# VHH binders against FERM domain-containing protein 4A (FRMD4A), part 30

Target 1, 303 residues: FERM domain-containing protein 4A (FRMD4A), of Homo sapiens (Human) (q9p2q2r20to322)
Amino acid sequence: RRCQVHLLDDRKLELLVQPKLLAKELLDLVASHFNLKEKEYFGIAFTDETGHLNWLQLDRRVLEHDFPKKSGPVVLYFCVRFYIESISYLKDNATIELFFLNAKSCIYKELIDVDSEVVFELASYILQEAKGDFSSNEVVRSDLKKLPALPTQALKEHPSLAYCEDRVIEHYKKLNGQTRGQAIVNYMSIVESLPTYGVHYYAVKDKQGIPWWLGLSYKGIFQYDYHDKVKPRKIFQWRQLENLYFREKKFSVEVHDPRRASVTRRTFGHSGIAVHTWYACPALIKSIWAMAISQHQFYLDRK
Short names: E, the ipSAE of ESMFold2; O, the ipSAE of OpenDDE; V2, 0.75 times the mean of E and O plus 0.25 times the DockQ between their complexes.

## First folded at step 14 (VHH)

Design w2 (from v7 with K106L; framework vhh_sonelokimab_d1; at its last look DockQ between E and O 0.60; V2 from the best seeds 0.65)
Fold by ESMFold2, look of step 14:
Structure w2 (fold): chain B 303 residues (1-303), chain A 127 residues (1-127)
Amino acid sequence: as target 1 above (303 residues)
Amino acid sequence: DVQLVESGGGLVQPGGSLRLSCAASGFTFSDYIVGWFRQAPGKEREFIGAISGSGGSTYYAVSEKGRFTISRDNSKNTLYLQMNSLRPEDTAVYYCAKSEYDYIYLIGSRTLYMDVWGQGTLVTVSS
């Protein structure tokens, strides 16, 4: 079957995928286009019928995944799957550049919430990386129309495009002499400090039917109010967790019991104080399960 | 309606072997993870191990060092615990239990959450 893999540099790879091709083999092929050695941070995703991102399981065949029922090629995305607190831990410039491209895409597509003043500063680094030093207001205004630097949300929060451009110019003028590499590092330093960076969010409900966001990352599992992805209501660090459980529409975490046995909890009450459960459709729960295991394995590899 | 009944407990000399059984009824046995726990006098209940619905995956507590083997026979709705090289410190009431889940991922490997428990069967290891 025909697949179209969207790359982080705006290119698309057209591929004829045979039934036996493993997702790992597809990832290896895509990574070779970037001479990418540090493949462990990346994955291949697709959007399901409900609009949610799902990740190809590397040990499964590409065509065994539940893609939308559409005519035409299967649309896939090469993306960062496993985030870290700083790109300074990455070994290769190729990896750092892909993280930069991934972050720019997330902010421009409004997948990460960013205050507009921060957007203006980030746009200045995009200009410095792409075009070098500031030359004139007119050149900058032209460049900003061509570069995906100003997401629609930031523009709508202010009286005019010109106002936003002027704010970007103010930041950009301060960057004279900064190299492309320095601009990338400075851009990523700001993005890495954003509360929503590096978190995979899933829309879930609790047993009472109350909606929440469940966030998964290398730091653990986080529960957020449905209207606030920034401040978690509950935090389950990997070190606090004893086990993960799943069945059909439910996903559960068991918090480490300071006692050796849970019989005391059962004897004195059966409500799950030590176990927290969330519900979603089976496909989403399976995605949460796979991501949670993958993130914990990533956490262990760094520990 | 869901029932788990342990049997096979009794008196065994140190170094001996014993096989415990757990008869399950009131649910589709092969759909669920089941496991063994024990509670020595004056101590908290201790996880021994568990086995997937199909029997394809087994999970043992970190403290378990290979003397015990968990198995199941889905055609008989029965969970087993084979205990070898028994020691006096293995003296305890042994319980079987059922999970409400199909899949577990062990992070700590010290305990499991279970929703239905048997009554227990006493194993005494002494001369």
Scores: ipSAE 0.618, ipTM 0.817, lowest interface PAE 0.6, mean pLDDT 87
Fold by OpenDDE, look of step 14:
Order: sequence, then C-alpha cells, then structure tokens
Structure w2 (fold): chain B 303 residues (1-303), chain A 127 residues (1-127)
Amino acid sequence: as target 1 above (303 residues)
Amino acid sequence: DVQLVESGGGLVQPGGSLRLSCAASGFTFSDYIVGWFRQAPGKEREFIGAISGSGGSTYYAVSEKGRFTISRDNSKNTLYLQMNSLRPEDTAVYYCAKSEYDYIYLIGSRTLYMDVWGQGTLVTVSS
C-alpha cells in the first residue's frame, strides 16, 4: 500500500509498504533519513477520521493499523512521541534539532496552548534560527509569511497582521548575535515551560457523562477540565499507579491514595487504592491504553 | 447470572500438591480476566494470580511465583490453580474471581480489581 510519511523537516517520504513491514522497521527507515540515533523518543502516527493522532505500534505490522478509508496514499507523520523535561538530556544534535522542528510544528498547528506574546517571541527565535540576525522590517515581514511561525489563532487575537509582525520584530531585534544553536535552545526553553507541552490529550467522559481531557505525559496521567488544558484537576504520577485496565469503552487506573486509608474495598484489595475510570469510543480507549502503557515503559526506561 | 464455583479444596500434607478448579457460568468466559485469591484465618485476602481471557498472559503476585500455576480451559469455562510444594502457611480459603476488564497492565500492584467472586474452597495444609 502506498504511504506518504511527512517528516519534521517538511520532506515527504513516498513508500510502498509491504504487508509484512513492521512499524519498527518503518521507524528505522525514517530515522535513517536524519541519521537519528536516539529513535526511542520518536514515533510514526496517523490521523483517524475524528482527527485524533494514532501512534503506530512498533511491534505490529504497519498495515494492521486502522487507517482512514481515503483515496490515495496513507498519510503518516514522523513526530516526537515521548517527550522529556529538557532537551539538555538529549545526546545528539540531530535529536535536538528534531525536537525543535517538532515543537515548531506543534505550535504552528496550535496543538500547544500559547499566549500570543509568547508566540511572537517564539517566532523571533524561528527567524533567528532560519535567517540569522535581524536585517530590516520589510525582510522580516516577508520571511514571516513564508515560515510557520505565526499560528492563525494568534493572528486572530490582535487588531492587525502588522501589529503581530511588529511585536515579532521587537523581539527579533533583541536576539542579535545569537547563533542558530542558541536560538534553538532558547526556543525550546520557552516551549518546555509551557504547561501543555509534552502532553498527549484525549477527550473522555466520566461515569456521570461529564467531559474531561485526559493527558498522558512523562509525568503521568492528568485529568483536565474540558475548557482548561493548562491546569490539571487531578494528577496521577506514574509512581502512584498500581494498575491500568481497559475494556471496550472504558479505561481505568488504580491509584495508591494514602489519604484513603479507610476505603473499604468491596473487593479484596489493599487499603488506600482508588479507581478512576473514563469513557470514550473503543478506538480512542485503545489509543489511550496503548499510549499509557508505552509512556509508562518510557518512564521506567529513564528511571 | 454470573457465577463462579470453586472446587478441589481439601486436606493436604506439607510438600503436597493440589489442583483447584473454578467453574464459570453466566458470561463469555474467554472475554474476561479471571484470577485466584486466598484468605487465611485472621489475615487479609491476598492476590495469587490472574490470567487473560485468551490465556496468553498470566500475572502472579511476587510472593507466589514458582509454586503456583494458573491456567484456563475456555472450552470448559474453567479456571485452574495448580499448587505445588504446599506449606502450612498456604492454609486458606481460596477464591476464584472475575474481572470486568479485558486487559490489564500491572505497574506495581500486588492485587487486581475483581468484580465477581466465588464462595471459595478451603485448603488445609497440615501434617
């Protein structure tokens, strides 16, 4: 089957995927295009019919995944799958660069919540990285139109494009003398401080039918109000989790809660365990399940 | 109605072996995780182990690894617990249980959440 893999540097890899090809093999192939050694942070994903990003399971064949029934090649995305607290922990420059490209893409696609002023500052670092030092207002305005630096939402929040550009220029002028590497590091420093960075969000409901966001990250599993992805309502760190469960439309976690010393489990269990359950369509629950397991493994590998 | 019925309990000498059975009814047996627990007199119920619906995955409590083996026959709707090298401290009521879930991922737990329980069968290990 024909597949098109979108790479983080905007290249597209056209492939004829054979039935026996493993997702791991595909990842290796894609990684080779970047001379990437630290592959463990990355994955290949596709967007389903609901717009949700689904990660390929590395131990499965590529064609075993439920791709959307669309005409044309299957569109796949090479992206960061497992985030870390700081790029300073990365060993290779190639990896750092890909994290930067990934972050840039996420910001532009509005996958990360960012205040407009911060967007303008980030845009200035994109300019510094790509073009070097500030040259002129006219050149900057021209470059901003060509670079994925200004998300649409940020533009809509202000009175004019010119205003936004001026703000970017103001930040950009301050970056004079920064190397490409410095610009990348500084960009990532800001991005890494954003509360929504590095979180995989899933729309779920509780038993009462109330909508929530479930966030999976290197920190654990977080529950957010549906209208606020920034401030978690509940935090379940990986070290607090006892077990994960899923069936059909139901995903549950058991958490050790020291505060619940007296919770008489109707079921023979350790005192102090609480169960939290969320509901979604089966496909999404499966996605949550897969990501939760893999994220936990990632957590263990880094410990 | 979902029902689990344990059998095979009895008196056994130290060092002996015993095989417990649990007959399941009222649900699609192969779709659910089932497991074994035990409760000694004056002690809390403890998790022994569980097995996935397909039988492809088994989960054991750390303390029970090696002596106890859990298996299932989906064609007979039966769960088994093979116990070897039994000790007096293994004396307990043994319970079969069903989970409401298809899949589990164990992180740090020595127990599983189960929604249906059998009545139990008594195992006494004594000389």
Scores: ipSAE 0.716, ipTM 0.869, lowest interface PAE 0.4, mean pLDDT 93
ESMFold2 (binder alone), look of step 14: mean pLDDT 80; pTM 0.825

Design w3 (from v5 with G53R G109S; framework vhh_sonelokimab_d1; at its last look DockQ between E and O 0.67; V2 from the best seeds 0.00; counts 0 for: pae E 2.6 > 2)
Fold by OpenDDE, look of step 14:
Structure w3 (fold): chain B 303 residues (1-303), chain A 127 residues (1-127)
Amino acid sequence: as target 1 above (303 residues)
Amino acid sequence: DVQLVESGGGLVQPGGSLRLSCAASGFTFSSYIVGWFRQAPGKEREFIGAISRSGGSTYYAVSEKGRFTISRDNSKNTLYLQMNSLRPEDTAVYYCAKSEYDIIYLIGSRTLYMDVWGQGTLVTVSS
């Protein structure tokens, strides 16, 4: 089957995927295009019919995944799958660059919540990275139109494009003398401080039918109000989790809560265990399940 | 109605062996994780172990590892607990239980959430 893999540097790989090709093999192939050694942070994903990003399971064949029924090649994305607290923990420059490209893409696609002023500052670092030092207002304005630096939402929040550009220019002028590497590091420093960075969000409901966001990250599983992805309502760190449960439309976590003295008749053995359950369509629950398991493994591997 | 019925309990001497059975009815047995628990007099119920749907994976509480073996026969809708080298401290009511969930990822847990329980069978280890 024909597949198109979108790379973080905007290249597209056209592939004829054979039935026996493993997702791991595909990842290796893609990684080779970047001379990437630290592959463990990355994955291949596709967007389903609902717009949700689904990660390929590395131990499965590529063609075993439920791709959307669309005409044409299957569109796949090479992206960061497992985030870390700081790029300073990365070993290779190639990896750092890919994290930067990934972050840049996420910001531009509005996958990360960012205040407009911060967006303008980030845009200035994109310019510094790509073009070097500030040259002129006219050149900057031209470059901003060509670079994925200003998300649409940020533009809509202000009275004019010119205003936004001026703000970017103001930040950009301050970056004079920064190397490409410095610009990348500084960009990532800001991005890494954003509360929504590095979180995989899933729309779920509780038993009462109330909508929530479930966030999976290197920190654990977080529950957010549906209108606020920034401040978690509940935090379940990986170390606090006892078990994860899955059935059809249900995803549950069992956590050790020392504050809960009441042994519910339903949990035999340990005082202080609480179960939290979320509901979604089976496909989404499967996605949550897969990501939760893999994210936990990632946590263990880094411990 | 979903039902679990334990059998095989009784009096056994220290060092002896006993095999408990749990007969399941009212649900698709092979679709669920099942397990064993016990409750000694004056103590809380404790997790012994569980077995995956297919029977390919078993999970045991750390305290019971090695002496107890859990198995299942899906064709007979039956769960088993083989207990060896029994001790007086093993005296308890033993319960089989069914999980609400069909897949569990263990993160080092010493227990499992179960939604259906049997009535229990008494095992007494005494000289």
Scores: ipSAE 0.608, ipTM 0.819, lowest interface PAE 0.4, mean pLDDT 93
Fold by ESMFold2, look of step 14:
Structure w3 (fold): chain B 303 residues (1-303), chain A 127 residues (1-127)
Amino acid sequence: as target 1 above (303 residues)
Amino acid sequence: DVQLVESGGGLVQPGGSLRLSCAASGFTFSSYIVGWFRQAPGKEREFIGAISRSGGSTYYAVSEKGRFTISRDNSKNTLYLQMNSLRPEDTAVYYCAKSEYDIIYLIGSRTLYMDVWGQGTLVTVSS
């Protein structure tokens, strides 16, 4: 079966995938194109028929996954699956560059919540990385048309393209003398500080039907008000979790909760442990389940 | 009404074996994860293990050292705990319990949330 793997550098790999090919082997093949050794941060994903991102399980065959029923090649994406606090934990330049490409893609596609002035500063680092030092306003305006540096929403929120370009130029002029590597580090430092960076968000409901965001990351499982993906209402760190539970449309976590330590009669011998439950359609609950297990294993592997 | 009734407890000498049974009624037994716990005198309840609806997967507490085997017979609505090489430290009241969930991922492996419990059967390992 034909597969098309979208890469982080805008390339696509066209592959004829045999039924026996494991997802791990496909990841190895894709990683070789980048001379990537630190493969543990990356995965291969696809969009299911409901529009949600799903990840290939490395120990399973590629063609065993439930792809949308469409003619043509299976469309796959190579991207960061497991985020970390800082690229300073990464050992190889190839890995750092892929994280940079992944972050640029997330910003340009508006997947990360970021203020326009921060977008303009980020764009200045993109210019410094790609083109070197500032030379002239005209060159910058030309380069910004060719580079995926300014997301559409940031442009729309301001009186003109020229205004946005002028803001970028102001930031860019300050960067004279920065190397390509320094620009990448500075870019990533800003993106890593953004509250929505590195979080896999899922739209869920509680038992009363109230909508929430459930965020999964290397930090744990976070619950957010539906109107505020930035500041969590509840935080469940991996070290606080006892168990995860799954049933059809229901996902639950069992945690230590100091506020409940002395009052629970149903949890015989379980003082200080509470269960928190969220609901969504079965396909989404399965995605949450798979991500939670994968993120917890990643947490354990780092420890 | 949902109930679980343990049986098979008693006095056993160290090194001996004992098989506990848990008879289930008032619900579709084959549709639920069930498990075993114990509580020694003066201690908190300890998770031993649980078994999937079909019996295809077993989950044992981190502390379990391979002396106990959990099994189920869905045709008889019965959960079993086979205990071998018993030690005085195994003296406890043993409880059967059922979960409202289909699938469990153990992180701490120290405990498990259950919604229905039996009244327990005493196992004494002494002499």
Scores: ipSAE 0.350, ipTM 0.711, lowest interface PAE 2.6, mean pLDDT 87
ESMFold2 (binder alone), look of step 14: mean pLDDT 81; pTM 0.832

Design w4 (from v5, 14 letters changed; framework vhh_etentamig_d1; at its last look DockQ between E and O 0.73; V2 from the best seeds 0.00; counts 0 for: pae E 3.9 > 2, unsure alone 63.8 < 65)
Fold by ESMFold2, look of step 14:
Structure w4 (fold): chain B 303 residues (1-303), chain A 127 residues (1-127)
Amino acid sequence: as target 1 above (303 residues)
Amino acid sequence: EVQLLESGGGLVQPGGSLRLSCAASGFTFSSYIMSWVRQAPGKGPEWVSAISGSGGSTYYADSVKGRFTISRDNSKNTLYLQMNSLRAEDTAVYYCAKSEYDIIYLIGGRTLYMDVRGQGTLVTVSS
């Protein structure tokens, strides 16, 4: 079957995928394109029929996944799946470059919550990395048209494109003499400090039907108000969790809570155990389940 | 409405074997994680083993791994626990328990919240 793998540098890899091909083998093929050794941070994703992002399971065949019923090639995305605290933990420049490309894509696509003034500073590092030192306002304006530096929301918050470009130029002029590597590090340092960076968000509901965001990452499982992805309402770090549960439309976590006593016939365990439950369609719950297990395994492997 | 009836307990010598059964009714048996929990005389309850609704995944407490085998027959609505190489420390009342879930992933592996409804079945291991 025809597949189109979107790479992190806006390129596409066109493939005829045979029925026996494992997702691991596809990841290896894409990784070789970048001379990438640290494959453990990356995955291949697709958007399912319900509009939600799903990750290929490495031990399964690519064509065994539930792709949307569409004419044309299966559309796949090579992305960072497992985020870390800082790129300083990465061993190879190839990996750092891919994390940088991934972060730029996330900012441009407005997947990360960021103030427009921070966007302008980030854009200056993009220019320094891609083009070197500031030369002239005219060159910068031309370069910004070609680079994925200014997301639409940031532009809408201000009087004009020229205003935004001038703000970027102001930051860029301060960077004279920075190497490409220094620009990447500075860019990533800012992005890594952003509260929505590195979190996989899922739209869920509680038992009463109230909508929430559930965020999954190497840090654990976080619950956010529907209108505030930045500050979690509830935090379940991996070290605090006892068990995860899954059935059809519900996903639950079991946590230690020393403020609660075991007092009922429905509880057969030690004092201080509480269960929190969220609901979504079965496809999304399966995606949450798969991500939670994989994030916990990643957390254990890096400990 | 939910009924869980344990059987198969008895007196055995150390190193012996027993097979416990749990007859289930009042719910769609195959849709739920089932488990065994035990309580030694005068002591608190201890989780022993769990099995997914399909029977495809099994889980064991460290104290029983390699000696106990949980299984289920969804056509007969029956949960089993095969206990081999029994030790004095296995002496307890054994209870069958129902979960509200099909699948579990153990992070801490210490405690499960399970619905216990029966009187249990006494297993006594002594010379």
Scores: ipSAE 0.167, ipTM 0.611, lowest interface PAE 3.9, mean pLDDT 87
Fold by OpenDDE, look of step 14:
Structure w4 (fold): chain B 303 residues (1-303), chain A 127 residues (1-127)
Amino acid sequence: as target 1 above (303 residues)
Amino acid sequence: EVQLLESGGGLVQPGGSLRLSCAASGFTFSSYIMSWVRQAPGKGPEWVSAISGSGGSTYYADSVKGRFTISRDNSKNTLYLQMNSLRAEDTAVYYCAKSEYDIIYLIGGRTLYMDVRGQGTLVTVSS
């Protein structure tokens, strides 16, 4: 089957995927285009009909995944799957660059919540990275139109494009003398401080039917108000989790809860255990399940 | 109605062996995780072992790991627990338990959430 893999540097790989090709093999192939050694942070994903990003399971064949029924090639995305708190822990420059490209893409696509002023500052680092030192207002304005630096939402929140550009220019002028590498590091420093960075969000409901966001990250599983992805209402760190459960339309976590003094009839083995359950369509629950397991493993590997 | 009936309990000497059985009815047996749990006198319930619906995955509490073996026959709707090298501390009422979930991922491996359990069978390990 024809597949098109979108790379983080905006290249597209056209592939004829054979029935026996494993997702891991595909990842290896894609990684080779970047001379990437630290493949463990990355994955290949596709968007389903609801717009949800689904990760390929590395131990499965590529064509075993439920791709949207559309004409044309299957569109796949090479992206960071497992985030870390700081790129300083990465070993290779190639990996760092890909994290930067990934972050840049996420910001531009509005997958990460960012205040407008921060967006303008980030845009200045994109300019510094791509173009070097500030040259002129006219050149910067021209370049901003060509670079994925200003998300649409940020533009809509202000009185004019010119205003936004001026703000970017103000930040950009301060960056004189920064190398490309410095610009990348500084960009990532800001991005890594954003609360929504590195979080995989899933829309779920509780038993009462109230909508929530479930966030999976290197920190654990977080529950957010549906209108606020920034401040979690509940935090379940990986070390607090006892078990994960999955059935049909529900995903559950069993956590240590010191406030619970007794073992209930339905909980066996420990005192102080609580179960939290969320609901969604079966496909999404499967996605949550797969990511939770993978993310937990990632946590263990880094511990 | 979900029914679970345990059997095979009894008196055994330390170092001995017993095999417990649980007959299940009232649900699609192969679709659910099944577990053994036990409760010793004066103690709270303790999870012992679990097995996936297909039988492909098994889980054990640290206290019984290497000594107990959980298995199932889906054609007979029966759950088993082979208990070897029994110790005095294994004395308890053993319960067969059904999970409400299809899939489990053990992180801590110390506890398990269950839906329903049987009446239990008494295992006494004594000299």
Scores: ipSAE 0.617, ipTM 0.832, lowest interface PAE 0.4, mean pLDDT 93
ESMFold2 (binder alone), look of step 14: mean pLDDT 78; pTM 0.800

Design w5 (from v5, 22 letters changed; framework vhh_7uia_1; at its last look DockQ between E and O 0.75; V2 from the best seeds 0.00; counts 0 for: pae E 2.4 > 2, unsure alone 62.2 < 65)
Fold by ESMFold2, look of step 14:
Structure w5 (fold): chain B 303 residues (1-303), chain A 127 residues (1-127)
Amino acid sequence: as target 1 above (303 residues)
Amino acid sequence: QLQLVETGGGLVKPGGSLRLSCVVSGFTFSSYIMAWVRQAPGKELEWVSSISGSGGSTYYEDSVKGRFTISTDNAKNTLYLQMSSLKPEDTAVYYCAKSEYDIIYLIGGRTLYMDVWGQGTQVTVSS
């Protein structure tokens, strides 16, 4: 079957995938294109028929995944799957470059929640990285039209494009003499501090049908109000979890809760154990399950 | 409706063996996580062993690993716990339990969430 792998540098790999090809072998092929050794942070994703992002399971065959029933090539995405606190933990420049490309893509596509004033500063680092030192206002305005630096929402929050460009120019002028590498580091430092960075969000409901976001990351499992992906209402760190459960349309976490003094009929073992449950369609629950296990294994590997 | 009935408990000397049985009715046995849980006198409930509904994976609490074996007989709708090398600290009421889930992933792995319980069978290791 024909597959099209979208790369982080806006290129695509066109492949004819055999039935026996494992997802890990496909990841190895894509990684070799970037001379990437630190493959453990990356994965290959696709959008399922329900519109949700799914990740290829590395120990399974590529064609065993439930791709949309549509003619034409299977569309796949190479991107960061496992985030870390800082790119300073990365050993190889190729890895750092890919994290930078991934972050720029996420911000431009508005997948990471970012204040427009932060966007303007980030755009200045994009200019420094791509074009070097500030030379003139008119050159900057031309360059900003060519670079994916200003996402639509940031522009809409202000009275004019010129206002936004002027804010970027103010930041950019301060960067004179900064190397390409320094600009990348400074860009990533800001992005890594954002509350929504590194979190995989899933739309779920509780037993009463109230919608929530469930966020999965190397830190654990977080529950957010449907209208606030920034500040979690509940935090379940990996070290506080006992077990994960799933069946069909529900996903549950079993957690040590010191505030719960007594065991109910629904729980047993030492006191303080509580279970929290969320609901979604079976495909999404399966995706949450796979991501939760993968994130926990990544957490263990880093300890 | 749903029913779990344990049998096979009794008095046994240290080092001895017992096989506990749990006959189930009212549900598809292989669709759910099944477990053995015990409660010693004056102690909290303690997970002993479980078997997943999908795939049949088995799990054991550290202190019983290598001594106890969980298994099933689908034709008889029966869950078993084969206990060997029994110790006085194994003295407890043993319960068969069912989870409302079919798959578990252990993180801490000290407890299990269960929704249907049997009445229990007494195991006493003494003399």
Scores: ipSAE 0.327, ipTM 0.688, lowest interface PAE 2.4, mean pLDDT 86
Fold by OpenDDE, look of step 14:
Structure w5 (fold): chain B 303 residues (1-303), chain A 127 residues (1-127)
Amino acid sequence: as target 1 above (303 residues)
Amino acid sequence: QLQLVETGGGLVKPGGSLRLSCVVSGFTFSSYIMAWVRQAPGKELEWVSSISGSGGSTYYEDSVKGRFTISTDNAKNTLYLQMSSLKPEDTAVYYCAKSEYDIIYLIGGRTLYMDVWGQGTQVTVSS
């Protein structure tokens, strides 16, 4: 089957995928285009009909995944799958650059919540990275139109495009003398401080039917109000989790709860356990399940 | 309407064998994780063995590995626990249990959640 893999540097790979090709093999192939050694942070994903990003399971065949029934090639995305606290822990420059490109994309696509002023500052680093030192207002304005630096939402929050551009220029002028590498590092420093960075969000409901966001990250599983992805209501660190459960439309976690002192017939082994359950369509629950176990493994690998 | 009924318990000498059966009604066990859990006098519930309905994956606690075998008969809708080389320490009430879920990922592995239980069957290993 024809597949098109969108790379983080805006290249597109056209592939004819055979039935036996493993997702891992595809990842290896894609990684080779970047001379990427640290592949463990990355994955290949597709967007389903609801717009949700689904990760290919590396141990499965590519064509075993439930791709949308659309005409044309299957569209796949090479992206960061497992985030890290700081790019300073990465070993290779190639990896750092890809994290930067990934972050740029996420910001531009409004996958990360960012205040407008921070967006303007980030945009200035994009300019510094791509173009070097500030030259002129006219050139900057022209370049901003060509670079994915200003998300639509940020533009809508202000009185004019010119205003936004002026704010970017103000930040950009301060960056004179920064190398490309410095610009990348500084950009990522800001992005890494954003509370929504590095979190995979899933729309779920509790038993009462109340909507929530479930966030999966290198830190654990977080529950957010549906209107606030920034401040978690509940935090379940990986070390607090005892077990994960999955069935059809249900995803559950078993956690240590020091407030519970009794062992019941339904929960046994030791005291102090609580179960939390969330509901969604089967496809989404599967996605949550797959990501949860993968994230946990990632946590263990780094521990 | 969901029911688990254990049979096969009894008195056996050390080194002996017993086969426990659990007949399931009201659901298909192939869709769930099924387990044997035991409780000795004065002790906490102990997870003995489990089998996944979907893939047939099995789990055994360390104390019973190599001695106990969990299996299913889909046609009879029955869960089994073949026990061999029984020890006095195996004396307990043995319960058949059903999980609410068909897939589990063990992180800590210390606790399990089961939603339906049988009445239990007494196993006594004594000289």
Scores: ipSAE 0.483, ipTM 0.773, lowest interface PAE 0.5, mean pLDDT 92
ESMFold2 (binder alone), look of step 14: mean pLDDT 78; pTM 0.808

